# Designs tried in a protein design chat: miniprotein binders against MMACHC-like protein (cblc-1). Part 4

Target 1, 261 residues: MMACHC-like protein (cblc-1), of Caenorhabditis elegans (q7z144)
Amino acid sequence: EMSHAESIKRVVDQKLSSHEGFESHMFKIGSYNEAVGESSPFALPYDDSTMALLILSTPDMFDVAFRKWVVQKTMDFGSFDEVCEMVSSPIQSFLEDRLEIMSEKLRKVEENFEILHDYSMTPQRRPKILMQTCGHVAGAAFYYQPCHFQEDGVTWPPAGRMGPNLKFIGLSLHPIYGGHFAFRSVLIFPNVKIPEFCEKEPRPILTASEDVRTALEKFNYNWKDSGFRDFGNPTRRYSTTQMEFFGRPVAERWEVLRPWV

## First folded at step 7 (miniprotein)

Design p24 (from p0 with Y73W)
Fold by ESMFold2-Fast, scan of step 7:
Structure p24 (fold): chain B 261 residues (1-261), chain A 84 residues (1-84)
Amino acid sequence: as target 1 above (261 residues)
Amino acid sequence: DETIRITIESNDPFELEYAIRELLEKAKEYGLKIRFEVEWENGEYKIHVTIEGLDPELARKIAEEARKIAEQWGVEVRFHVEDE
């Protein structure tokens, strides 16, 4: 029943809250499988009415939740320098801690669930789930696919800009955050069926084909400078601190966070 | 022609994505065909990158670029160069 699905979402939302930079979006596995094609290797082996929750992070994840985590770890270890020595992958460690806290509470309401991370891979070494398609299906973000923005008589992307083995990849934009968000995981509940649930339509953030092509080009050719994230005039953006953190080599990242402690 | 296989490993998937993107840009600069495969085991990601159709000089240059990128992003890197 929907009541049980709503209880599950409530628990997830309490532990992965919007004020700490998380969103959850409910969808049916069947809606995702229809979008990727049932014969696709990316189709998931669950009943069509199976409940799923897409989890994404917003700017406040870094500046609120992760910052609190760094401050707490500094207190726990006694100094910032000790945390730096003990924790090599701070974002991954933070997310693992938060997902475990969430999972402990969630197991009390629904014991049987699976977590697919954005980095989860099949034995054939491809992603287990197409996050951009998932985001579109769940109504969380609009997924702009290059094939949908071709025009008769227009050669695009420009010949020669991509190597013969390189794909021109799509881009998802959030209605509030533009590209200042990240898909994190999908929770799947094999024993929870929501056949009556209807996903909302994703909001198209860009409507002019030329604007979409420009955004896709910046995403594919200049992704590292984060300029693509500003398409759609987002009302909130990744902070300078977050962009500096991810823009630095690993060995220099902890120093970006020193002013937090 | 030679084939170079590069294996990049990390327990941080974000760093792997950044390293792979930079490697793809370098491959594009040299007009090279590149394949990659990703596997995960015991909390570590392995990215297997295969670059084909290289002469020996270009293979050495690509290996050096990959090493620099891996060090920049704090990921482990291993190289194997195979003859045709």
Scores: ipSAE 0.008, ipTM 0.284, lowest interface PAE 9.8, mean pLDDT 79

Design p25 (from p0 with R35E R78E)
Fold by ESMFold2-Fast, scan of step 7:
Structure p25 (fold): chain B 261 residues (1-261), chain A 84 residues (1-84)
Amino acid sequence: as target 1 above (261 residues)
Amino acid sequence: DETIRITIESNDPFELEYAIRELLEKAKEYGLKIEFEVEWENGEYKIHVTIEGLDPELARKIAEEARKIAEQYGVEVEFHVEDE
């Protein structure tokens, strides 16, 4: 029932709020499976009408929710240096804590659900879910695939720019945040069926083929400078603190956060 | 003296695992500290590896070994050698 699905989404949205840098987008497993192909190794073994929620993060996740978490953990542990010593993966620990709080509340409304993280793997060591396809299907972001932007008589992407073993991959752009967002997880509700639900169509931010190809080249060849994230005229961007945090070796990341406490 | 930052990318996590394992073995052989970070975004793996405290000759050797390892396992590697 749609009312049950909507109650589930409300609980998730209360704990993973937009004010704290999260979005949830409902979709049907069958819509995702159709997009990846039913015979694809990435197809998921659930009925077509099974409810799912895509969770993504926006800039406020780092600057608001994660910052609040770091401040709170510093108080709980008694010092910033103690937190640094005890917590080796702060973003992962923060997300695990937040997801557990969400899960505790969610179980009161729906006991049976699965969480697939963006890093979740099959026993064959393949991603369990293709996040960019999921984002497009759910209408959360527009997934620009290289194969859709090739034209007769045009050689693209340029030969030899990438290594011989690396694939030229697609790029997802958010209508509000451009590339300043990340796919985080998918919640699957095997016992909740939403056959009447219709996903919204993703908004195409870039319409000219030359603009799309430029964005894809920036993403594939120059992703480290984060210039690709600014395509689509985002209204908000990752902060310099977030960019510096993820730009540093793991051992140096905690020091970026010291001014927060 | 120099720092090597290595980025290894692939749509195949299995090949990435093999490349990282061999890189870690080479680091041990040379007595080096190695740090790595795994990022999963937009349907692919990106692994960033940082090796610090190398003289220029050793930095070049490690960069060349990383290139050979990437070629062997069919993954793409980018590396940057910085005088630090």
Scores: ipSAE 0.000, ipTM 0.207, lowest interface PAE 12.6, mean pLDDT 78

Design p26 (from p0 with Y18W)
Fold by ESMFold2-Fast, scan of step 7:
Structure p26 (fold): chain B 261 residues (1-261), chain A 84 residues (1-84)
Amino acid sequence: as target 1 above (261 residues)
Amino acid sequence: DETIRITIESNDPFELEWAIRELLEKAKEYGLKIRFEVEWENGEYKIHVTIEGLDPELARKIAEEARKIAEQYGVEVRFHVEDE
């Protein structure tokens, strides 16, 4: 029954709100498994009709929710310098805190669920789930794959622009945020079946093949300058503070946040 | 004693897997304790490795090995070395 699935999503959305920079997108495990291939090592061992929710963050996650978290932790610890000393991974700690609060409320509605994080790896050190495929399947973002933009008789991507072992990979673009967003987690509900649910189709943000190839090249060759994030004319973008934060080595990131307190 | 903080970055998680495996094996050969954290942001994968309790010569050797690994796997590697 879809009503139960909708109740689950409602609880998640109340704790991971759009006003604080989160989105949740429902999909079926079978739709994901079909996209990656049933025999793929990335296929998940759940029935095709199993409910899943993709969680992503938007710019307001950093500038609103995370900022509030940093301010609150500074008060809790008594000083900014104490927080810096006690918390080595602020974004991860913030997300873990928020997900635990969400999980506590969620368990009251559906006690059996799993959380796969964007950083989750198997013992073989492979990602447990392919987030870009999830985004496309759930209709959250359009996943542009290099293999769909090859032309007969043309060598592409250009030879010699990647390191010897680097793979030319795809790029996901959000209809509102372009590349100014991040996939964060997937919630899986093994006991909740949604066979009647139909995912929405992802919006093709870029339609000209040459624009797609340019975006993919910027992402693969120049990702550090963040220019790829602006494809699709996003209406909202990462703040300069967020970009500076993630552009610094871990040990230097807390200093970017000092003006917040 | 010195601490080396290494950030390994790639838009390919499998290259990061290979790079961290190689780095872990090198650290193991030297009997070192290491910590690592994995971040992912919009298809950009980052692994932060912290190695503590190194004398200057060993720190230099580990930095050289990390540099070789970066070249071998075509990943971006940054170093931050600080005196304890």
Scores: ipSAE 0.006, ipTM 0.353, lowest interface PAE 10.7, mean pLDDT 80

Design p27 (from p0 with F14W Y18L)
Fold by ESMFold2-Fast, scan of step 7:
Order: sequence, then structure tokens, then C-alpha cells
Structure p27 (fold): chain B 261 residues (1-261), chain A 84 residues (1-84)
Amino acid sequence: as target 1 above (261 residues)
Amino acid sequence: DETIRITIESNDPWELELAIRELLEKAKEYGLKIRFEVEWENGEYKIHVTIEGLDPELARKIAEEARKIAEQYGVEVRFHVEDE
């Protein structure tokens, strides 16, 4: 029943709220499996009508939720310098804390669920789930794939600009945030079936092939300058503080946050 | 034998490239072959390293070497160890 699925989504949305920089987008496992191919190694072993919920973060995750977390941890540890010494991966630690709080509340409504992170891998070194495909299927963002923008007789992308084992990859753009967002996780509810649910179509944000190629090249070659994030005319963007944080070497990131405490 | 999965994260591919190169040199010293996948997640650079068929003592030693290399290049590292 859709009533139960809606109750689940309500609990998730209360703990991963839009005010705090999260979005959740419902989809059916069958819709994802159709998109990746039923015989693909990326297909998931659940019934087609199984409920799934894609979680992404928006700019307010950093500036609202993460900022509150940093302030609270500083109080808990007694000083900012103590937090810096004890917490090596602040974003990861913050997300793990928030997901645990969400999970505790969620178990009271639906005990059986799985969380797949954007970094989750199988022992065979395959991603467990393709996040950009999930975003497209759930209607959350439009996934631009390089193979759709090849031109017969033209060499593209330019050779020699990627290192060994690096791949020229696709880019997802959000209708509000452009590239100022990140896919975080997918929740799967094996015992919840939503056969009557219809996902919305993702909105194509860039329509000219040359604009798409430019965006893909900016993403793959120049992602450090964050220029790719501005394709699609986003109305909301990552703050200067967030861009400074992720633009610094890992060892220097905590100092960006000192003014928050 | 154990399987070690190492995730190395940074938004700086130069630092990750140096860390991976150093890790590959260490693996060669131990007579090991390690396998890795590199991906971009919304502009963030991630490397997944899989080391298979190690005894527990060697697995711990390799994890410690990886941690030292990560610290040297300013990248973040997570480990997961699986038997079988």
C-alpha cells in the first residue's frame, strides 16, 4: 500500500529535511533495473515493485546541518582544536551520525531496510548501485551520458587528458541546483511494494549537444574550479565557504570552519 | 585469507594520483597485486582499492602502510576487511 510507503518517506523527510539540505526521491527497483539492464551486473535482486528512496544533499546540508554539527561537536569535545585532532573526516562523520539518527527513527515504522552509499562496492570491485542512473530514474536530476553525445568521425573527448584508470564520466544536473548537489545514498525497503507508483520524468536542463559536451569536459577536466556546477542556470549554489572547504587539501579543510565556532 | 577494501577520498586528483602510485610501489615490494577503480562522484574523486588473498598479519601491515601514505598526501582513507 502507498500509505505505508508515504509514512516511510515522511519519517525520512523529517530527519533528512529540505531545510537541512536533503532531498528524498522515491522510485521502484524495477525502474532502475530496466534502465541498467535486467542482466546487467548493476541490476539489484529485488522485485520490480520494491520501494526505494534516493537521498541527495543540497547546499543547505553544508551551511545549515553540517555547521550545526560542527558547533555541537566543538561543545562536546570542549574546543575546536580538540575536534580537529579527533575527527579526521568531518563530512563523513557528520553523514554517519545523521544517517544513524534517521535509521533509529525509521526502524520504528519499517524495520527491514538497506542503505547503499554512493561509495558502496561489491567484492568484485563494482559499485553496488549506479547513483546517476538512480537520479535520472527517480526524476531528481538529468543524467548526461558521454556515449549519447558522440559524433561519427570525430574524436571526442580529447585524447591524453585523463590519467590511467580514469574514465570520462557522465554528469547529473538538478533543475534547481545545477551541479550544486551530491548523491548520498539509496534506501531499499524489500518488504514494501509500490506497483502503482509512477516516477516523474527528469527534466532535460541542457538541450544543445555542444553545451552538454562543454559541461562534460568542465566536469571531467576542470571540476576543481566548480564551473561545471553552474550549467543549467541554478537558482541556488554552494556557498563560498563550502567551495573553499572542498577546494583545499584535506589537511587544511578544518581551518575553513573555524569562524563557525 | 582476507579481502581488504580501501576507499581513498579527496577532491584533488593530483594528491590521489601520488598516493596510488606510492601504494602500488609498496604492493610490489610485498609481491602483491592490488586492483583499483577510480570514479568521480559529483565532482569528488574517489578511489576504491581491493587487496585479496592476504593473511591477517599481512592485511594489517598493508592497511597501516596505506594509512601512512594517505597522511603523507593529505587524503582520507577508510578500510573494510572481509573474510572469504
Scores: ipSAE 0.006, ipTM 0.243, lowest interface PAE 12.4, mean pLDDT 78

Design p3 (from p0 with N11F)
Fold by ESMFold2-Fast, scan of step 7:
Structure p3 (fold): chain B 261 residues (1-261), chain A 84 residues (1-84)
Amino acid sequence: as target 1 above (261 residues)
Amino acid sequence: DETIRITIESFDPFELEYAIRELLEKAKEYGLKIRFEVEWENGEYKIHVTIEGLDPELARKIAEEARKIAEQYGVEVRFHVEDE
């Protein structure tokens, strides 16, 4: 029953806490499969009542949890310069460490679970799961899809596009964080059934179609300036340090973190 | 009238999208004609970018910009220049 599902979520929430910049959102695989279509290549081969948890990161992931991790690694390696030399992908390494710690504790409560990352791919070379659809289904964020904001008699999006085989893509906005968050992974529990569980409805952060179109254009055409993240009047935002970190070339990102040690 | 073929590959589709957006913005600044072909190979997205009608100076600038984008987003970039 639900008591077991709630125990699983409690363990995940203890290791991926809101104070340290994580959220988990429960949903049923059937709700996701209904949204993508049962015949879709993105449908997942689990029973409709199978429990899943969507994991996302908030601004405090960087400023609290990741910062603590960088400080600890600097102590472990003996110097900041040694960490820089030995760890080429700090965010990825941090997330791998945190997820491993979570998994060790989680296995004591439920042995059988799968982890799908936002970058996970099938042998046919497509994403294993559509994260924005998961966010919408789980009620975590509202997924604005371009096809839902067409206007009769008007060409939209504007003629400028990213490329002939690239699509004008959708945008998810969080009720607290706007675009200042990221989907990270989905945990699936094949042996845990939650048929009684009802997902919360995602809150429509933007209601005016013109505001949605503007946000989608900023996301698709001007993503690098991060202006799209501020749609929906977010109460919390990525810090200046996080924005500087992601704005720097990969080779220069470690130097943004030097003041932390 | 050089033609540059650039192959950009990454396991992370969003890092790849970021790199492509920046490359497209730079190509637009130079008024270049570009063609994209997307394929997935061995778990990685490969974007084949063909840029036509470049003089050697522009070819060098585009190559340097693509290399910079690759370094910035952790994607692999390969260059193939042919004059035909």
Scores: ipSAE 0.000, ipTM 0.180, lowest interface PAE 15.4, mean pLDDT 76

Design p38 (from p0 with S10G N11L)
Fold by ESMFold2-Fast, scan of step 7:
Structure p38 (fold): chain B 261 residues (1-261), chain A 84 residues (1-84)
Amino acid sequence: as target 1 above (261 residues)
Amino acid sequence: DETIRITIEGLDPFELEYAIRELLEKAKEYGLKIRFEVEWENGEYKIHVTIEGLDPELARKIAEEARKIAEQYGVEVRFHVEDE
């Protein structure tokens, strides 16, 4: 029954809200497993109809939710400089706090769930889940894989453009945010089955093969300038503050946030 | 030839993506086969890199590139070169 799955999603959406820079997208584990291949080491050991929720962050996560967190921590610690001294990884600390709050509320509706983070690893040190594939399957973003884009009679990317031992990395683009978003986690509910649920088709943000090629090349060769994020004419973008924050050496990042307090 | 094993420690999730891409750019310059293994510890990422089939002079250059990456991200890099 979908009613329980919808209740779960409502609780998650209340704590990881769109106005605070989060999206959740429902999908079936079977849809993800079909996309990665059943024999793949990335296939997940759950029934095909098992409910999952992909969580991603949008620009407002940094400028709204994270900003509120920084202001509150400054009050709690008594000064901005004290927070800077005590918290070395502010984004990670913020996300862990928000997921704890969400989990506490979620357990009141469904007690049995697992969280796979973008950093979750197997004992063999490989990612437990392929986030870009998950995003495509859930209809959250379009995942452009280099091997899937070519026209009749045209090689793309050109043969020999990359060394034989190197791999071109794929790129996901969001219909509103282009490349101004990040996959964060997947919630899996082993006891919740949604066989009737049909994922939406991801919107192809770029349709011309030349535009896809250019975006992938910018992502792989020039990712530092963030130009790849603007493909697809996004209506919302990472703020100057967020781009400055992640563009600075770790030791200088906190100073970007001082104007918030 | 030689094998280099490099460990880069202290990366947050955003820095992990950028560090991997930078390592891929360097590997392309040298035409080398590399493998990555990523580990999460104490709120930070560690990237383990294995590079095989190196000339001694090329191994020295790779070690220097790894040091520059460490300086850029303010993280620790350890590397080990084995003569084969």
Scores: ipSAE 0.000, ipTM 0.225, lowest interface PAE 14.3, mean pLDDT 75

Design p4 (from p0 with N11W)
Fold by ESMFold2-Fast, scan of step 7:
Structure p4 (fold): chain B 261 residues (1-261), chain A 84 residues (1-84)
Amino acid sequence: as target 1 above (261 residues)
Amino acid sequence: DETIRITIESWDPFELEYAIRELLEKAKEYGLKIRFEVEWENGEYKIHVTIEGLDPELARKIAEEARKIAEQYGVEVRFHVEDE
């Protein structure tokens, strides 16, 4: 029932709150399976009316929730330098901690659920779930697929730019955040059926084919400069600190955070 | 000539994408031909990178550069060097 589904979403939203930089978006497994194709290796083995929740992060995840986590860990370890030595992947550790806290509370309301993490890309061999398709299906973001923007008589994408066997991948844009967001996970509730639920249509952020092709090229060829994130005129953007943090090799990232403590 | 095969493993495809793209840029600096095979297994990405036509000294430099890049992005790397 929808009442139970809404109760589940409320618990998730309490622990992964919008004030701390998270959004959740409900969808039906059947809607996702229809989008990827029922015979596709990416189709999920659940009834069409099975409830799922897509979780994504917004800029406030880094500047609010992650910052609080870093401050707390510095206290726990006794110094910032100690945390730097003991924690090699701070975003990963933060997300694992937060997701476990959420899971503990969620199990009290619905004991049977699965968590599939965001991989942000499709490898040549099967990922279990396609996150960009989930975003599109749930109405959270518009997923621009390269195959939909071919033009007769034009060779695109440009030859030799991606290297052999590496796919030219799609891009999702959020109506508020443009590319300043990330898919994080999908929660699946095998025992919860929501046949009455209807997902909203994703809002097309870019409408001109040339703008879409430019955005896809920026994403695939120049992703390091984060220019692709500004397509769609986002009203909220990753902070300078977050951009600097993710722009650095792992060994140099902790130093970006020193001013927080 | 020597052939280097590099296996890069990560459960975080964001870091994996950064590592692989930096490896691509480094390989272009050396004028090398590269092949990739991507595999997803047990919640972890495995990318097999094959670099062909290297002399032994250049092969060792590339292997060390790849190891450094993988460490910087928090991904695991394994090297398979085949002579002849």
Scores: ipSAE 0.000, ipTM 0.238, lowest interface PAE 13.5, mean pLDDT 77

Design p5 (from p0 with F14W)
Fold by ESMFold2-Fast, scan of step 7:
Structure p5 (fold): chain B 261 residues (1-261), chain A 84 residues (1-84)
Amino acid sequence: as target 1 above (261 residues)
Amino acid sequence: DETIRITIESNDPWELEYAIRELLEKAKEYGLKIRFEVEWENGEYKIHVTIEGLDPELARKIAEEARKIAEQYGVEVRFHVEDE
């Protein structure tokens, strides 16, 4: 029954709201497993019709929700410098706090669920879930894979453009935000079955092969300058504060936030 | 005793997996307690590694191993050393 799945999504959406920079996208585990391959180490051990929700962050997560969290933590610790000293991973800590609040409310509707974070690792230190594949399957973003843009008789990506042990990897683009978004977590509901649910097809943001190759090259060769995020003419972008924060070495990021307090 | 905080960054989660795996093996050889956290932001994976209870000589050896591993896998690495 889809009504239970819809009730679950409504609770999640109330606590991870679009006004505070979150999106949730429903999908079936079987759709994800089909995309990664049933024999893949990334296939998840749940029935095909099992409900899942992909959680994304948008620019307002940083400028609205995270900003409020930083202000509150500064008050809780008594000073900004104390927060800087005690909290090494502010975005992760913020997200963990928000997910705990969401989880408390969600348990009243569906007690049995699992959360896989974008940073969740197996004992072998592999990601537990391939977020870009989840985004594509759930219809949240279009995942451009390099292997789909090869042409017979053309050498691409160009030889010598990557370091000797770097791989040429794919890129996901959001229909509104281009690359100005992030995959955050997947919620899995083992006891909720949605066999009749059909995922929305992801919207292709770039259709010309040359534009896709350019975006992939920008992402792989120049990811540090964040230019890849602007492909697809996004209507909303990360703020200058957010771009400055993530453009700084980790040890220097807290200083970007000092004007907030 | 010193604490080393290591941040390893890349746009490639596989190279980060290989780098962290080798770093964990090296730390295990030295009998060290390790904590690590991963964050994903802006098309980048970042792994924060905290290694505690190091004497200065072990701290130097671990920092050198992390530098070699970062160079081998083409990932960016930063260090912060503090007393705990």
Scores: ipSAE 0.005, ipTM 0.249, lowest interface PAE 11.3, mean pLDDT 79

Design p6 (from p0 with R21E)
Fold by ESMFold2-Fast, scan of step 7:
Structure p6 (fold): chain B 261 residues (1-261), chain A 84 residues (1-84)
Amino acid sequence: as target 1 above (261 residues)
Amino acid sequence: DETIRITIESNDPFELEYAIEELLEKAKEYGLKIRFEVEWENGEYKIHVTIEGLDPELARKIAEEARKIAEQYGVEVRFHVEDE
C-alpha cells in the first residue's frame, strides 16, 4: 500500500531533511534489478515490487548538518581536541549517528528494513549495490555511461591516457548539484510492496555529446581536481572547506574543521 | 606502538578490490590486524585502512608495500603514521 510507503518516506525525510542536506528517492527493487541484469552479481534478492529509498547527500549535509554535529560533539566532549582524539572518522561517525536516530523513529512505523551503505560489501569484497545505477533508476541523477556516448568518426575514449589497469567509467550528475553530491545508502523494506509506483525519468543535464565526453574525460583523468563536478551549471557547490576536508588524508581532516568551534 | 592510516582511492571499484586484497595479504604476512572502511562519492572510491601496534620499521615497510600496490593497480594511496 502506497499510503504506508508514503508514511515511511515521510519519517525518513523528517530525520534526513533537505534543509540539512539529504534527499530520499523511492524506487522498486525490480526496476534496479532490470537495469543491472537478473544474472548480475549486483542483482538484489527481493521481490520486484519491494520498496526501496535511495539516500544521497548535498552540500548542506557538510556545511549545515555535519557542522552542527561537530559543534555538538565539541560541547559533549568538552573540547575540540578531545573530539579529535576520540573520534577517528568524523564523517562516518556523523552518518552513523544520523542513521541511528532515523532508524529509531522508523522502527515505530516499519520494523523490518535493511540499510545498504555505499561502502557495504559482499564477502567477496564487491559492492552490494551499484549506486550510480540506483540513482538513475530512482530518477535522482543521470548516469552517463561511456558506452552510450561517442563521437561520429572518432575513436573514443581517447587512447594512451589511462593506465593498463584503469577503466573508463561513468559519471552521475544531479539536476541541481551537478557533481556536488554523494550517494550514501539504500533502505530496503522487504514487507512493503509498491507495484503501482512509477519512478520518474532522470533528467539529462548534459545534452550535447561533446559536453558529455568532456565531463567523462575530466572525471576519469582529472577527478582529483573536482572540475567535473561543475558540469550542468549547478546552483549549489561543495564549499572550499568541504573540498579541503575530503582532499586530505583521514588523519589530517580534523584540523580543517577547527575554525567551526 | 605505531598506528598507520592508509587511504586508497580510485574511480574503479574493482581495481580498489584488487589493491586492498593484496595489501591485506601483505599485512597478514607480517602478522598484523587491519581495519578498513570504504567510502563512495559519485564514482570516486576511497578505502581507509588502519593498522595498529607497529614498530616504526615495520610501519615503513607496510607503507612501501602500499605504494607498490597503488602503482600496480593504478590507484592512489596516501598514508599517515601516528605516535611518532
Scores: ipSAE 0.007, ipTM 0.357, lowest interface PAE 8.5, mean pLDDT 79

Design p7 (from p0 with R21L)
Fold by ESMFold2-Fast, scan of step 7:
Structure p7 (fold): chain B 261 residues (1-261), chain A 84 residues (1-84)
Amino acid sequence: as target 1 above (261 residues)
Amino acid sequence: DETIRITIESNDPFELEYAILELLEKAKEYGLKIRFEVEWENGEYKIHVTIEGLDPELARKIAEEARKIAEQYGVEVRFHVEDE
């Protein structure tokens, strides 16, 4: 029954709240598998009606939840410099802590679930799950794929701007946040079946093919300037602190956060 | 045995892929086996590369090649040498 699935989502939403910069979006594994292709190495080995829950982060994740976490860890370790020394991947460590807190509560409602992270990779260095496809299937964000925006008689993408072994990749845009969001995890509930559930259709944020091509080019060629994130007229954006944090080399990122403590 | 752990970090997945591919080519040139562990943190990969069973001279040479590759592609690299 959908009642159980809704109870699961409620528990997740209480621990990964919208106020603290998270969204969860329900979908069926079968809908994802159909989108990636049943014979694809990215197809997941679960029944089609299996419940899944996509987790993404919004700007408030960094400025609210992560900031609180950094302050708390500084207290726990006794100083900011100790945290910097002991924690090499702050965002990952923060997310692992929050997911563990969520998992402890969730196990009281549904004991059997799996978590696939956006960084989960096979030994061959392929993602275990295609997050952009998940986002589109769950109706959370619109996934613009380059192959859908080819025009007869037009050579695109422009020759010579990508390295010889690199692919021109797609871009997902959120209806509120444009590109100012990130896919984080997928929760899978093998014992929870939602055959009656219908995913919502993702909103097409950009409709003109030329605008889509421009956004894809900005993402593929100029992603470091974060200009691609502003396509789709986002009403909320990553803060200057978050932009500075991710714009710094990894070794310099902790210093961006020092004013928080 | 001497084991080197090499961490390569970048918020550009394309630069990171090139650095990894060139590092794999160098490992092949030296006849070495390597293994990878991958972490993703908000738009960037953090790749851990383990090379084991090397003598100190080969370890130093691989570290120098990895540093040059990282510099070329604008990715961060760290090395740690473990005693067995």
Scores: ipSAE 0.000, ipTM 0.229, lowest interface PAE 13.1, mean pLDDT 77

Design p8 (from p0 with E17L)
Fold by ESMFold2-Fast, scan of step 7:
Structure p8 (fold): chain B 261 residues (1-261), chain A 84 residues (1-84)
Amino acid sequence: as target 1 above (261 residues)
Amino acid sequence: DETIRITIESNDPFELLYAIRELLEKAKEYGLKIRFEVEWENGEYKIHVTIEGLDPELARKIAEEARKIAEQYGVEVRFHVEDE
């Protein structure tokens, strides 16, 4: 059924294109379940050969696709100020519009699919899917887990840097974009089986343990300054406009976009 | 019986997840009904939490716990009370 899987991916790629800041990466549910553990609460109840597509966004999502969307909405509503008043969550509204357009076209090729977002949760209050593990399994990005960088006799990470009960979490780095990307969703196709498909190996962007520990500390302690995103010498980065947009309180973000119109 | 809607925002999905877990545990401890809706924006998460209290004072107490949890995890919180 690889031909059908490829047709599905082609439709997704037409609507979530690379030049508009999206990537899709195919993987098998079984590969993900092996990585999280079959008895894990994060294992998904699909056959091992079930097709999945990981969707992520790159810098061009904001500077190309989202910018076009803002300009179009300004024309539709008659003024930038009217859009600001009517649309409270611009990035989410934009992504919902794009996913709806994609889904409409996708249903013509394959009716049965699920969309899991990185915010999706189970009734037991667990994430439905571990996006960083998906990224690693699909070969899209390398997931650096803190537990893999412990040294005997050394206490790491430093105690007291995080609030009580906060975890020291892992970091995924993209071979082109470093940390200048975001996992968006996973599409699951329960009726599409790809048993012969082999995922590509993720590229290890940082190889020295000291560099990995430094990146993890920067991410966990200083994520708001976005310095962690530059590990791995990315060739493409979030624009100053995008960095400013997400660095501002929600109420002030629309003003960052005013020069676009 | 008052209803409180809470909106929690963060650009750290794990801090948001931790804050939500703590809030859900507090509400469960008091036996309150909870509904939530998730809005998501490029690493920014906006969760609308609706809490229905059997006792208006208890609902307000949970809202205050939500504020404390949000401050602890660096997420923003907004809420208001609605008549039932």
Scores: ipSAE 0.000, ipTM 0.219, lowest interface PAE 13.6, mean pLDDT 77

